# Ledger of designs, part 21: VH-VL binders against q8mxu4

Target 1, 107 residues: q8mxu4
Amino acid sequence: MCDRDDCASIASRCTGETIICAFVESITPPKIRDKTGTYELKCPFAEGFTMEIGDLFLFHFVFDGSSEKCTRLTPIPKMLAMVYEKLLKDLRKAKKEGKMIISPTAN
Key: E = the ipSAE of ESMFold2; O = the ipSAE of OpenDDE; V2 = 0.75 times the mean of E and O plus 0.25 times the DockQ between their complexes.

## First folded at step 11 (VH-VL; framework fv_satralizumab)

Design m04 (at its last look DockQ between E and O 0.57; V2 from the best seeds 0.00; counts 0 for: grease 20.4 > 18.9)
Fold by ESMFold2, look of step 11:
Structure m04 (fold): chain C 107 residues (1-107), chain A 123 residues (1-123), chain B 107 residues (1-107)
Amino acid sequence: as target 1 above (107 residues)
Amino acid sequence: QVQLQESGPGLVKPSETLSLTCAVSGGSISSGYAWSWVRQPPGEGLEWIGFIYHSGSTNYNPSLQGRVTISRDNSKNTLYLQMNSLRAEDTAVYYCARDSGWYDFYSGYFDYWGEGTLVTVSS
Amino acid sequence: DIQMTQSPSSLSASVGDSVTITCQASQDIDNYLNWYQQKPGKAPELLIYYASNLETGVPSRFSGSGSGTDFTFTISSLEAEDAATYYCQQYDYLPLTFGQGTKVEIE
């Protein structure tokens, strides 16, 4: 499985689209972080977005195996970080215990 | 290059209160990171004491029975640890560390550590 | 509290050997596990976070793997400077807890 649901896993080279919930750590260079670690973005943010260090976003990515594209940023309230963390932990625990299999989106 | 340096008394008596400081340089404690205290009895393993978030909110190891207060002074770029009702078992090297917490979320790994300061609790 | 148990408590090995240390959690902690190196008289140093992510500047001979309750730390080719005590530490739940340590000596 090709997971791209957190900062630790976003460096996967599978093609596809993903959404990551993460805080802004740095603007120059652009870095994001969550509980799993930090990730330096390989694409600049499009102009027209206002963001500050410590802001929480949903980052929408498209990855084709050789490059990444930041297609959309959705600002969200910081308290939702706990909701996303819990959801990810529950999904990983269910998968490990054999309760659910999550397949990647691939051609 | 963040640097941390603990300071405090080397020898204290049982039932007294421990007060330690942690001077931070090369970075600001007012940034988004959390900051932890960890201790290590001589020749033994590591025990997490607690942390303080960016906002000043704290969490403590319940094994310390509510004896601990962690605080900070942003103008001095300094962290503080206070531990009441000291016992011989509190003899340890005390470390401060930068915690992976960010804007009051996600604590748990420590990427910069101070040199540690030995505190001996003895009558 | 989550108990972390390391094995072995100590080991001796020669320069160039492959060394493996295990860490078991009393509950499923997903991948929220770190590894630290501590040399005598020095503070611990973070080597690996989130089970397998190598901290910046850490030599590539160090690696980590595992998930859930069973984790492994490996030094692929031991160097003299690797003589130290190694600790695992979980960060899934508070209080944060460490393993009891594994002392690695050069023979």
Scores: ipSAE 0.540, ipTM 0.850, lowest interface PAE 1.8, mean pLDDT 87
Fold by OpenDDE, look of step 11:
Structure m04 (fold): chain C 107 residues (1-107), chain A 123 residues (1-123), chain B 107 residues (1-107)
Amino acid sequence: as target 1 above (107 residues)
Amino acid sequence: QVQLQESGPGLVKPSETLSLTCAVSGGSISSGYAWSWVRQPPGEGLEWIGFIYHSGSTNYNPSLQGRVTISRDNSKNTLYLQMNSLRAEDTAVYYCARDSGWYDFYSGYFDYWGEGTLVTVSS
Amino acid sequence: DIQMTQSPSSLSASVGDSVTITCQASQDIDNYLNWYQQKPGKAPELLIYYASNLETGVPSRFSGSGSGTDFTFTISSLEAEDAATYYCQQYDYLPLTFGQGTKVEIE
């Protein structure tokens, strides 16, 4: 399980699943970028999904120790980038402090 | 690869305005990165001055009391630093650097630096 | 502003020695800390970003660790060319701030 949820975390090849809020830096090759850096995806973007460089997404990744699998992409308005950064930061902190509970709606 | 090169007057009198130029090559200043100015007084540490995003949005260190303006010319791929009302304590080596920040939402580490240009404020 | 305090301000060590520098933030900055090396008469160079990520091309003898308020920079086996001043820098809050630097001299 990965205790982080950012591009740098992907690079460290965390096992488990994570949600990362990041910008699309490049389409070909597929690269995403957040406050922690840039990561070139090993999985291509979903077919049929239209995205542009600079778009902001929530990326749901499942990592089995060899490569990440892109399971879901959720577009986010760019103006909310800082909001999600803060939310994820608070979430990480809460998890670290053992204050998190499993949401019934998350399963 | 990205290269930065600062240029300036070298010597400026107190109360005058400093104008510095940073020529960027090997990359576009409009590519989505942020670009920062950092200074270092002789024998002292580093002080962040401010940065400009590819969008043109700027952010400055409050310690500079609004004396600083960072701008750019995309056609020239050049960054600019203007600092008003110079004081002796503004004597420093001034660096421009590429910031890992992207668009106008993030700022981070400086992965490319210029060689710096010394600015001495003296009568 | 976030105050970054480095320790020590200076140190002297021999080639082959392990060198450790600490950086303390005045408040929690998560992992948003970088380390730079500056040799005399030169511009700073990025060594570590996001607390522990080694910049491309940087020797593996350099490492960083820590999170929150306390961070550590380590040179596992000092080389003569490592004589320089090292700076930590936070980018969790604006304005960006640097530590006061640690001068590393080789005996």
Scores: ipSAE 0.550, ipTM 0.894, lowest interface PAE 1.2, mean pLDDT 91
ESMFold2 (binder alone), look of step 11: mean pLDDT 91; pTM 0.933

Design m05 (at its last look DockQ between E and O 0.47; V2 from the best seeds 0.52)
Fold by ESMFold2, look of step 11:
Structure m05 (fold): chain C 107 residues (1-107), chain A 123 residues (1-123), chain B 107 residues (1-107)
Amino acid sequence: as target 1 above (107 residues)
Amino acid sequence: QVQLQESGPGLVKPSETLSLTCAVSGGSISSGYAWSWVRQPPGEGLEWIGFIYHSGSTNYNPSLQGRVTISRDNSKNTLYLQMNSLRAEDTAVYYCARDSGWYDWYSGYFDYWGEGTLVTVSS
Amino acid sequence: DIQMTQSPSSLSASVGDSVTITCQASQDIDNYLNWYQQKPGKAPELLIYYASNLETGVPSRFSGSGSGTDFTFTISSLEAEDAATYYCQQYDNLPLTFGQGTKVEIE
């Protein structure tokens, strides 16, 4: 099963498949960022995408012990960006804390 | 290397309006980062005032809401702070800082700070 | 608002000592905590972000650890230039809030 990382955790990854939701910080050198920090890509970009600084993607990575491979980029539409960011923030927080995130009831 | 420099009046009177300027050099304020203002009363700790995102969207500390306006002029690479209805407790060193916010999504840590400017509110 | 409480308020130590400062959040802030150094008459300087990540150019004698509500900042071998006030600051939720500071003096 495919894991989930952030910019901080992917820096120490050696094996497996993972997905990270992050913004493009730099094209040359290629860097991405999220709330946890920045990460310089060590892989060629997936073919067929043009990236701009500030774009938001889901990056799919495969690590085989000695190399990283970026196998997919899923663009995030700007109108959905805040919703998706909150969802991923809540999921990362719940996973780290071992909790399910439950919306508070309205008073 | 990004550098920030605050400027404005050193002494102001109660009930008046504070206007501060933050000149940014070595980088562009339109580069995707957010920009924060932080203050520090003499001998005391730090208080976040608010930030302005890449898009120009702002957020303010609720304790200061209604009195604070943060704005910018991209062509001058300059940030502005306006604070109305000054009181003695607004006496502080005022800093501008680059915020880790990126393209309107995150607000977090402050990696570059100005030198600060002391504002004294004296009755 | 999330309250950040540092301990101790001040300390004195000798060059070469290991110094530890703690920071407690009033609620779980995951790893969204930073540490700043402020020398007399100067602006704060970021040392550590995301609880444990050393900012570029910061000496490795500085370190941070912790998660949730309890965080620790350590100077492993105190140097004379480390005399300063140290602040923790959370960025889990707005408003961004700082601890009250810990003054470190060389004796």
Scores: ipSAE 0.539, ipTM 0.835, lowest interface PAE 1.7, mean pLDDT 86
Fold by OpenDDE, look of step 11:
Structure m05 (fold): chain C 107 residues (1-107), chain A 123 residues (1-123), chain B 107 residues (1-107)
Amino acid sequence: as target 1 above (107 residues)
Amino acid sequence: QVQLQESGPGLVKPSETLSLTCAVSGGSISSGYAWSWVRQPPGEGLEWIGFIYHSGSTNYNPSLQGRVTISRDNSKNTLYLQMNSLRAEDTAVYYCARDSGWYDWYSGYFDYWGEGTLVTVSS
Amino acid sequence: DIQMTQSPSSLSASVGDSVTITCQASQDIDNYLNWYQQKPGKAPELLIYYASNLETGVPSRFSGSGSGTDFTFTISSLEAEDAATYYCQQYDNLPLTFGQGTKVEIE
């Protein structure tokens, strides 16, 4: 599992899973963007999901070594963008410092 | 491809107001990008002035002491920079640039720049 | 404000040489650092974004590395056309700030 969880790092990720907080830049083709850059998704958005450009989501990705799979989308209010950005940054920092513990609810 | 072109008076007197225009083509200023102004005094480095979000929200460099206003006209696809109370030290090449930023609190990298326009402040 | 300090302020090298420029941030800016090239009389051009991502169309001889406070920009094999001033720029926090620049001259 890679330490980064952002759009710029998606293409270089190894097998594993990650959560990325990003907004929808484009629907067709599907593109997401965060503070690190833009990524064109290789997986389409789930059918029936109402999504607009600018919408903010937590994207749960599973990477199998060839492409990412979107397993879950969690809508986030746009006003909380900075909160989640900081949260993820702190999470990354904690992981680097070896302070991360596995939550029993994370299974 | 996005193109930017700055235009201005070239020469402005001290204490007067600078008005610059940035014509954007190949992309809409109301799209999901921010747009920044950056300046560079002759022979010196770069200074970020501020940006405008596609919603119209703005953010400015505090170093400019509230002298700056960035605006836009969506119908003209044009950006504007206004700077009041000009000083000799405001002499610089002024650039407009497309900013990777999306929200009004986020600014990032500048992937497209105008050619810049020289503004000289002199009596 | 976050201060960006580049080193050296200027350098001279020959075609084919490897050139390294460093940029130090006054605080941890994660990977939120860009590198620009500015040739005389021209506008800056983005070369590297988010510390190590090569901008589309930029030659592979340009690279960036680093995280936190210390960053490096490298030209693996200098070409005559690379004579320019290079700037780092942080976007971790507003206001955006640039390094003072590094002038690269070709001998």
Scores: ipSAE 0.534, ipTM 0.891, lowest interface PAE 1.1, mean pLDDT 91
ESMFold2 (binder alone), look of step 11: mean pLDDT 90; pTM 0.925

## First folded at step 12 (VH-VL; framework fv_satralizumab)

Design n01 (at its last look DockQ between E and O 0.59; V2 from the best seeds 0.61)
Fold by OpenDDE, fold request of step 14:
Structure n01 (fold): chain C 107 residues (1-107), chain A 123 residues (1-123), chain B 107 residues (1-107)
Amino acid sequence: as target 1 above (107 residues)
Amino acid sequence: QVQLQESGPGLVKPSETLSLTCAVSGGSISSGYAWSWVRQPPGEGLEWIGFIYHSGSTNYNPSLQGRVTISRDNSKNTLYLQMNSLRAEDTAVYYCARDSGWYDFYSGYFDYWGEGTLVTVSS
Amino acid sequence: DIQMTQSPSSLSASVGDSVTITCQASQDIDNYLNWYQQKPGKAPELLIYYASRLETGVPSRFSGSGSGTDFTFTISSLEAEDAATYYCQQYDNLPLTFGQGTKVEIE
């Protein structure tokens, strides 16, 4: 279980599922980065998938033990990076303060 | 390993313009990282001056807005700071640093610093 | 601007002692707080980022904790080489701001 949805949390090998909004830091090896740090992806992408350094994505991860499975990638316009940062921050705050009901599949 | 080295005039007269350079080695200044300037008056704390993003976009501390220009030369792998209308209060050690900001996303922590260069504003 | 207030402004301790420094933000900054060490005549060095993440190469005796407005920096067992001024710094919002610093002296 993780308290947060960020690269630092993934690095701690969280359980359950989470969504991370992060930039592509490198392709080989595949690494993503947000304000909390960097994480090297363990799951390969489907053949033909195009990803470039600097791209912004929502990454949907499902964790089984120490291994993550990337089940969904949603491209996000870079101009919305700060918007998503704020939304995720507010979400984390709300969860911490007990203002939201935790989904059965949430961390 | 990334290394930074500031250089400047050392002494500047009031009302004149300060020009500093920051030579970067061990990494490309045109990488995804942002780059910041920070200053420290003698015996005092740290003040963030501003940064330049990967795209070249800049942001400055409002306390210094209008007097500061940060730029870079990718071909020289060099960062620049220009500050106009210098005052005695601008006397400080000036540092350049690599900023954790990545591809125009946020400005965060500074993991590599130059040694700093002292700038004294005096008649 | 977000004001960062450190406590204490200075302290003296002996080798082997545990040292604690606090940093309070004027508003909720989530975990977007860093800690730096600055030795006399030297540039600051990053020790901890994102409240509790230890920078690579930094000794494990250094640690950080906290979230929201109240943060703590700890040196579990002080060494002679730890004599320095320590600064907290928030990066939740621009402009980036630093605490006033805490000078740690070795007795």
Scores: ipSAE 0.760, ipTM 0.918, lowest interface PAE 0.7, mean pLDDT 92
Fold by ESMFold2, fold request of step 14:
Structure n01 (fold): chain C 107 residues (1-107), chain A 123 residues (1-123), chain B 107 residues (1-107)
Amino acid sequence: as target 1 above (107 residues)
Amino acid sequence: QVQLQESGPGLVKPSETLSLTCAVSGGSISSGYAWSWVRQPPGEGLEWIGFIYHSGSTNYNPSLQGRVTISRDNSKNTLYLQMNSLRAEDTAVYYCARDSGWYDFYSGYFDYWGEGTLVTVSS
Amino acid sequence: DIQMTQSPSSLSASVGDSVTITCQASQDIDNYLNWYQQKPGKAPELLIYYASRLETGVPSRFSGSGSGTDFTFTISSLEAEDAATYYCQQYDNLPLTFGQGTKVEIE
């Protein structure tokens, strides 16, 4: 299972796995950005991908006792940037109004 | 340190066209950032005019009724604002600013501003 | 267009006081709100973006909070150099719009 974060919220994460949809801002030092701002990684970008400044990825992060690891990058067409931003915005609104309920026994 | 400097005519007559330049130094306008123009009538608040994205795509405040064109010249590291059919209410200090937009998305906050240039529209 | 309304229009306070400015949006703008400081005769300066993120080099006495429609900007211990006009500005939707400003004076 994998949570969703943004560049603002990931800065305070200490545990678990999460995904951020963000643009590459800088390769050295490794920085990403979205509508919430910039995040400088505390780890290298995952290996095995070609990337350029301005590319859009889903960045997969794993946190183990405040240790940060970027384990996967999934390239995303830039046109989807606003779709992912809207999804996260909707999640924040749902959290403000109560939890989404996923029943394990529903139908 | 990115620095922006506006330049313009100072005094312009109604119905004429305003042309402003914004010289950028300490950084490149062809970076991934967007660039905005904002104005402020003397003693009043701020009004966003429009921006230009990395690709050259533009968006304008509809309150300006299609009178505005924003452009740039990457080789001169310079931004331009053109405003047609000037009116007295267009009297303002005009600012250029670096916009947080990145590779054509997420415009919205302005982290570097020029000094501003006063434009007075008077007959 | 999203209208931004600040309160109060002006205030006077002494060095060392805590001051608070509010900003209300005409619709839910998530956390997409910024705060700027403008000193007389100078350009605005970004202090806070995304409701609560401090821009680089901004003193920690400045803070922002809120989400949705109601936002608060606080100076925890006013200093003489904080005499300025403060503006909120939303970036949820275009056109980008500013509040009318709050003038802060030192008594």
Scores: ipSAE 0.785, ipTM 0.905, lowest interface PAE 0.8, mean pLDDT 91
ESMFold2, look of step 12: ipSAE 0.750; ipTM 0.898
ESMFold2 (binder alone), look of step 12: mean pLDDT 90; pTM 0.935
OpenDDE, look of step 12: ipSAE 0.653; ipTM 0.906
ESMFold2, fold request of step 14: ipSAE 0.687, 0.773; ipTM 0.884, 0.904
ESMFold2 (binder alone), fold request of step 14: mean pLDDT 90, 90, 90; pTM 0.919, 0.913, 0.923
OpenDDE, fold request of step 14: ipSAE 0.565, 0.385; ipTM 0.889, 0.856
ESMFold2, look of step 15: ipSAE 0.763; ipTM 0.900
ESMFold2 (binder alone), look of step 15: mean pLDDT 91; pTM 0.938
OpenDDE, look of step 15: ipSAE 0.416; ipTM 0.849
ESMFold2, look of step 17: ipSAE 0.690; ipTM 0.881
ESMFold2 (binder alone), look of step 17: mean pLDDT 91; pTM 0.937
OpenDDE, look of step 17: ipSAE 0.698; ipTM 0.910
ESMFold2, look of step 18: ipSAE 0.757; ipTM 0.897
ESMFold2 (binder alone), look of step 18: mean pLDDT 90; pTM 0.935
OpenDDE, look of step 18: ipSAE 0.482; ipTM 0.862

Design n02 (at its last look DockQ between E and O 0.75; V2 from the best seeds 0.67)
Fold by ESMFold2, look of step 12:
Structure n02 (fold): chain C 107 residues (1-107), chain A 123 residues (1-123), chain B 107 residues (1-107)
Amino acid sequence: as target 1 above (107 residues)
Amino acid sequence: QVQLQESGPGLVKPSETLSLTCAVSGGSISSGYAWSWVRQPPGEGLEWIGFIYHSGSTNYNPSLQGRVTISRDNSKNTLYLQMNSLRAEDTAVYYCARDSGWYDFYSGYFDSWGEGTLVTVSS
Amino acid sequence: DIQMTQSPSSLSASVGDSVTITCQASQDIDNYLNWYQQKPGKAPELLIYYASNLETGVPSRFSGSGSGTDFTFTISSLEAEDAATYYCQQYDNLPLTFGQGTKVEIE
């Protein structure tokens, strides 16, 4: 099952597949940014995409215990940035209150 | 590192319009960040005034009741603050700051500040 | 508007002491809280963003924790240069608002 992270939470991830909704901050070195901060990738961006600083994507990451790969980019309209931020905020609140959480499937 | 420097008149009269300038160096004001103005009355706490986004879109503290205009001149790498109908309570040190906002989203923390400029409103 | 309440309003401590400041929000602000240091006659300086992330170059003796409405800022071993006023500030929603400040003095 594909999880969801933000720039703050992905820094501590070591296994599994996850998705981050974030803006491109820098291409070299590869950095992404959201409301929680900046994350510098430990891998290159997924190949085959033209991107510009300020573009918004869903970034797909796979972690195998010791390495990080960015396996897919899904461009999304910038107007949806706040929708994704609210979704993740609601998920964090539900976890804090002990409710069961069903994560979205992979994009 | 980005550097910010405020300037303007130190003393202004009630009912006049305040005009402040923030010169930015070591980085571009069109670089994706938002830019905020914050003020601090002498011996008091901090009050956020408003910001201008990368696109030029602005947002203001409603406590200032529409008296504020934030603008910029990209060719001079300069931010501006105008505040109408000044009152004694507008006496403060005025700061400009780089805001964490990015491409018109996610405003919120200020990672670089100017030195501040004191504005005294007195007749 | 989200009101931010700090305590204490002031404190005195010796070099080497652990110092703790609290900040309470009038509503749940997730982790969208920052801490600033302001030395006399100087501009504020960002120390911590998103509740617990240290800004670049900030010494590791500074830390932040908390979520929701209750937040804590700690200096683990006070240095003479830490004499300053400390402010919390929320960025969950506009207008951006600050706590009233906590003055820390070295005795």
Scores: ipSAE 0.762, ipTM 0.903, lowest interface PAE 0.9, mean pLDDT 91
Fold by OpenDDE, look of step 12:
Structure n02 (fold): chain C 107 residues (1-107), chain A 123 residues (1-123), chain B 107 residues (1-107)
Amino acid sequence: as target 1 above (107 residues)
Amino acid sequence: QVQLQESGPGLVKPSETLSLTCAVSGGSISSGYAWSWVRQPPGEGLEWIGFIYHSGSTNYNPSLQGRVTISRDNSKNTLYLQMNSLRAEDTAVYYCARDSGWYDFYSGYFDSWGEGTLVTVSS
Amino acid sequence: DIQMTQSPSSLSASVGDSVTITCQASQDIDNYLNWYQQKPGKAPELLIYYASNLETGVPSRFSGSGSGTDFTFTISSLEAEDAATYYCQQYDNLPLTFGQGTKVEIE
């Protein structure tokens, strides 16, 4: 089992999908930051998408074992950062306890 | 590369107020990071004092019983620590550090430290 | 407050030896645990963050592992320059707290 729902562990090279809540640290190069550290995205942000340093997003990543693919980007109000951190913690706990439900596939 | 440099009076009398400064270079204190103060009594371990967020919001160690104020001056790119009612046990090397905290989100690890400044509390 | 207990408080080893330091948290702190190195008369330096991630520029002989309450810091092959005091630090909850430190001496 792989824990890939944070910046520090995103490079675990495990297959599957995960959601990471993180701040934009840099646009060029594209870097995101959460409580665990910083991750430099291997692909640039989507064209035409307006993003500023300090913005908070949910990043939906799909892993094929070699790299990540961001399939969905959801802006989150900054004031809810701690709420989503808590949600992700609860999700990790549920996974460890075998209480996870099937996650939907990103389109 | 960010650099930090503490400065202070060196010697403070009991019951007086300590004022320290931390000059930051190579990066802006308003860049989004949090900034912490940590102290270390001679021959002892480390104690976290508190931090200031990007927004200017602060958090302090409850062990200091409300004696601490952390502030900043963006125009001077300088951090400040004020500690009231000093005691002999407040004798320590005081460090400022860049905190991993980002845009008022969490606080965690300290990736950059100043050299520290010794503060001795003695009559 | 979360109490961090390191073991041992001090140790002596020879160049080339493997050194292991443990840190125990009074409660589950997930992976929110850092390791610092402090040489005499110097400020602490970050070596490991989030339990097992090497800070940029840190030699690979340093490593960290563990999660929950029990953590381990390892120097695979001790060098003379590694003489220092090492601290663990949790950032799961405020206030941030450090272990009491482990002094590593080189014989």
Scores: ipSAE 0.534, ipTM 0.890, lowest interface PAE 1.2, mean pLDDT 91
ESMFold2 (binder alone), look of step 12: mean pLDDT 90; pTM 0.929

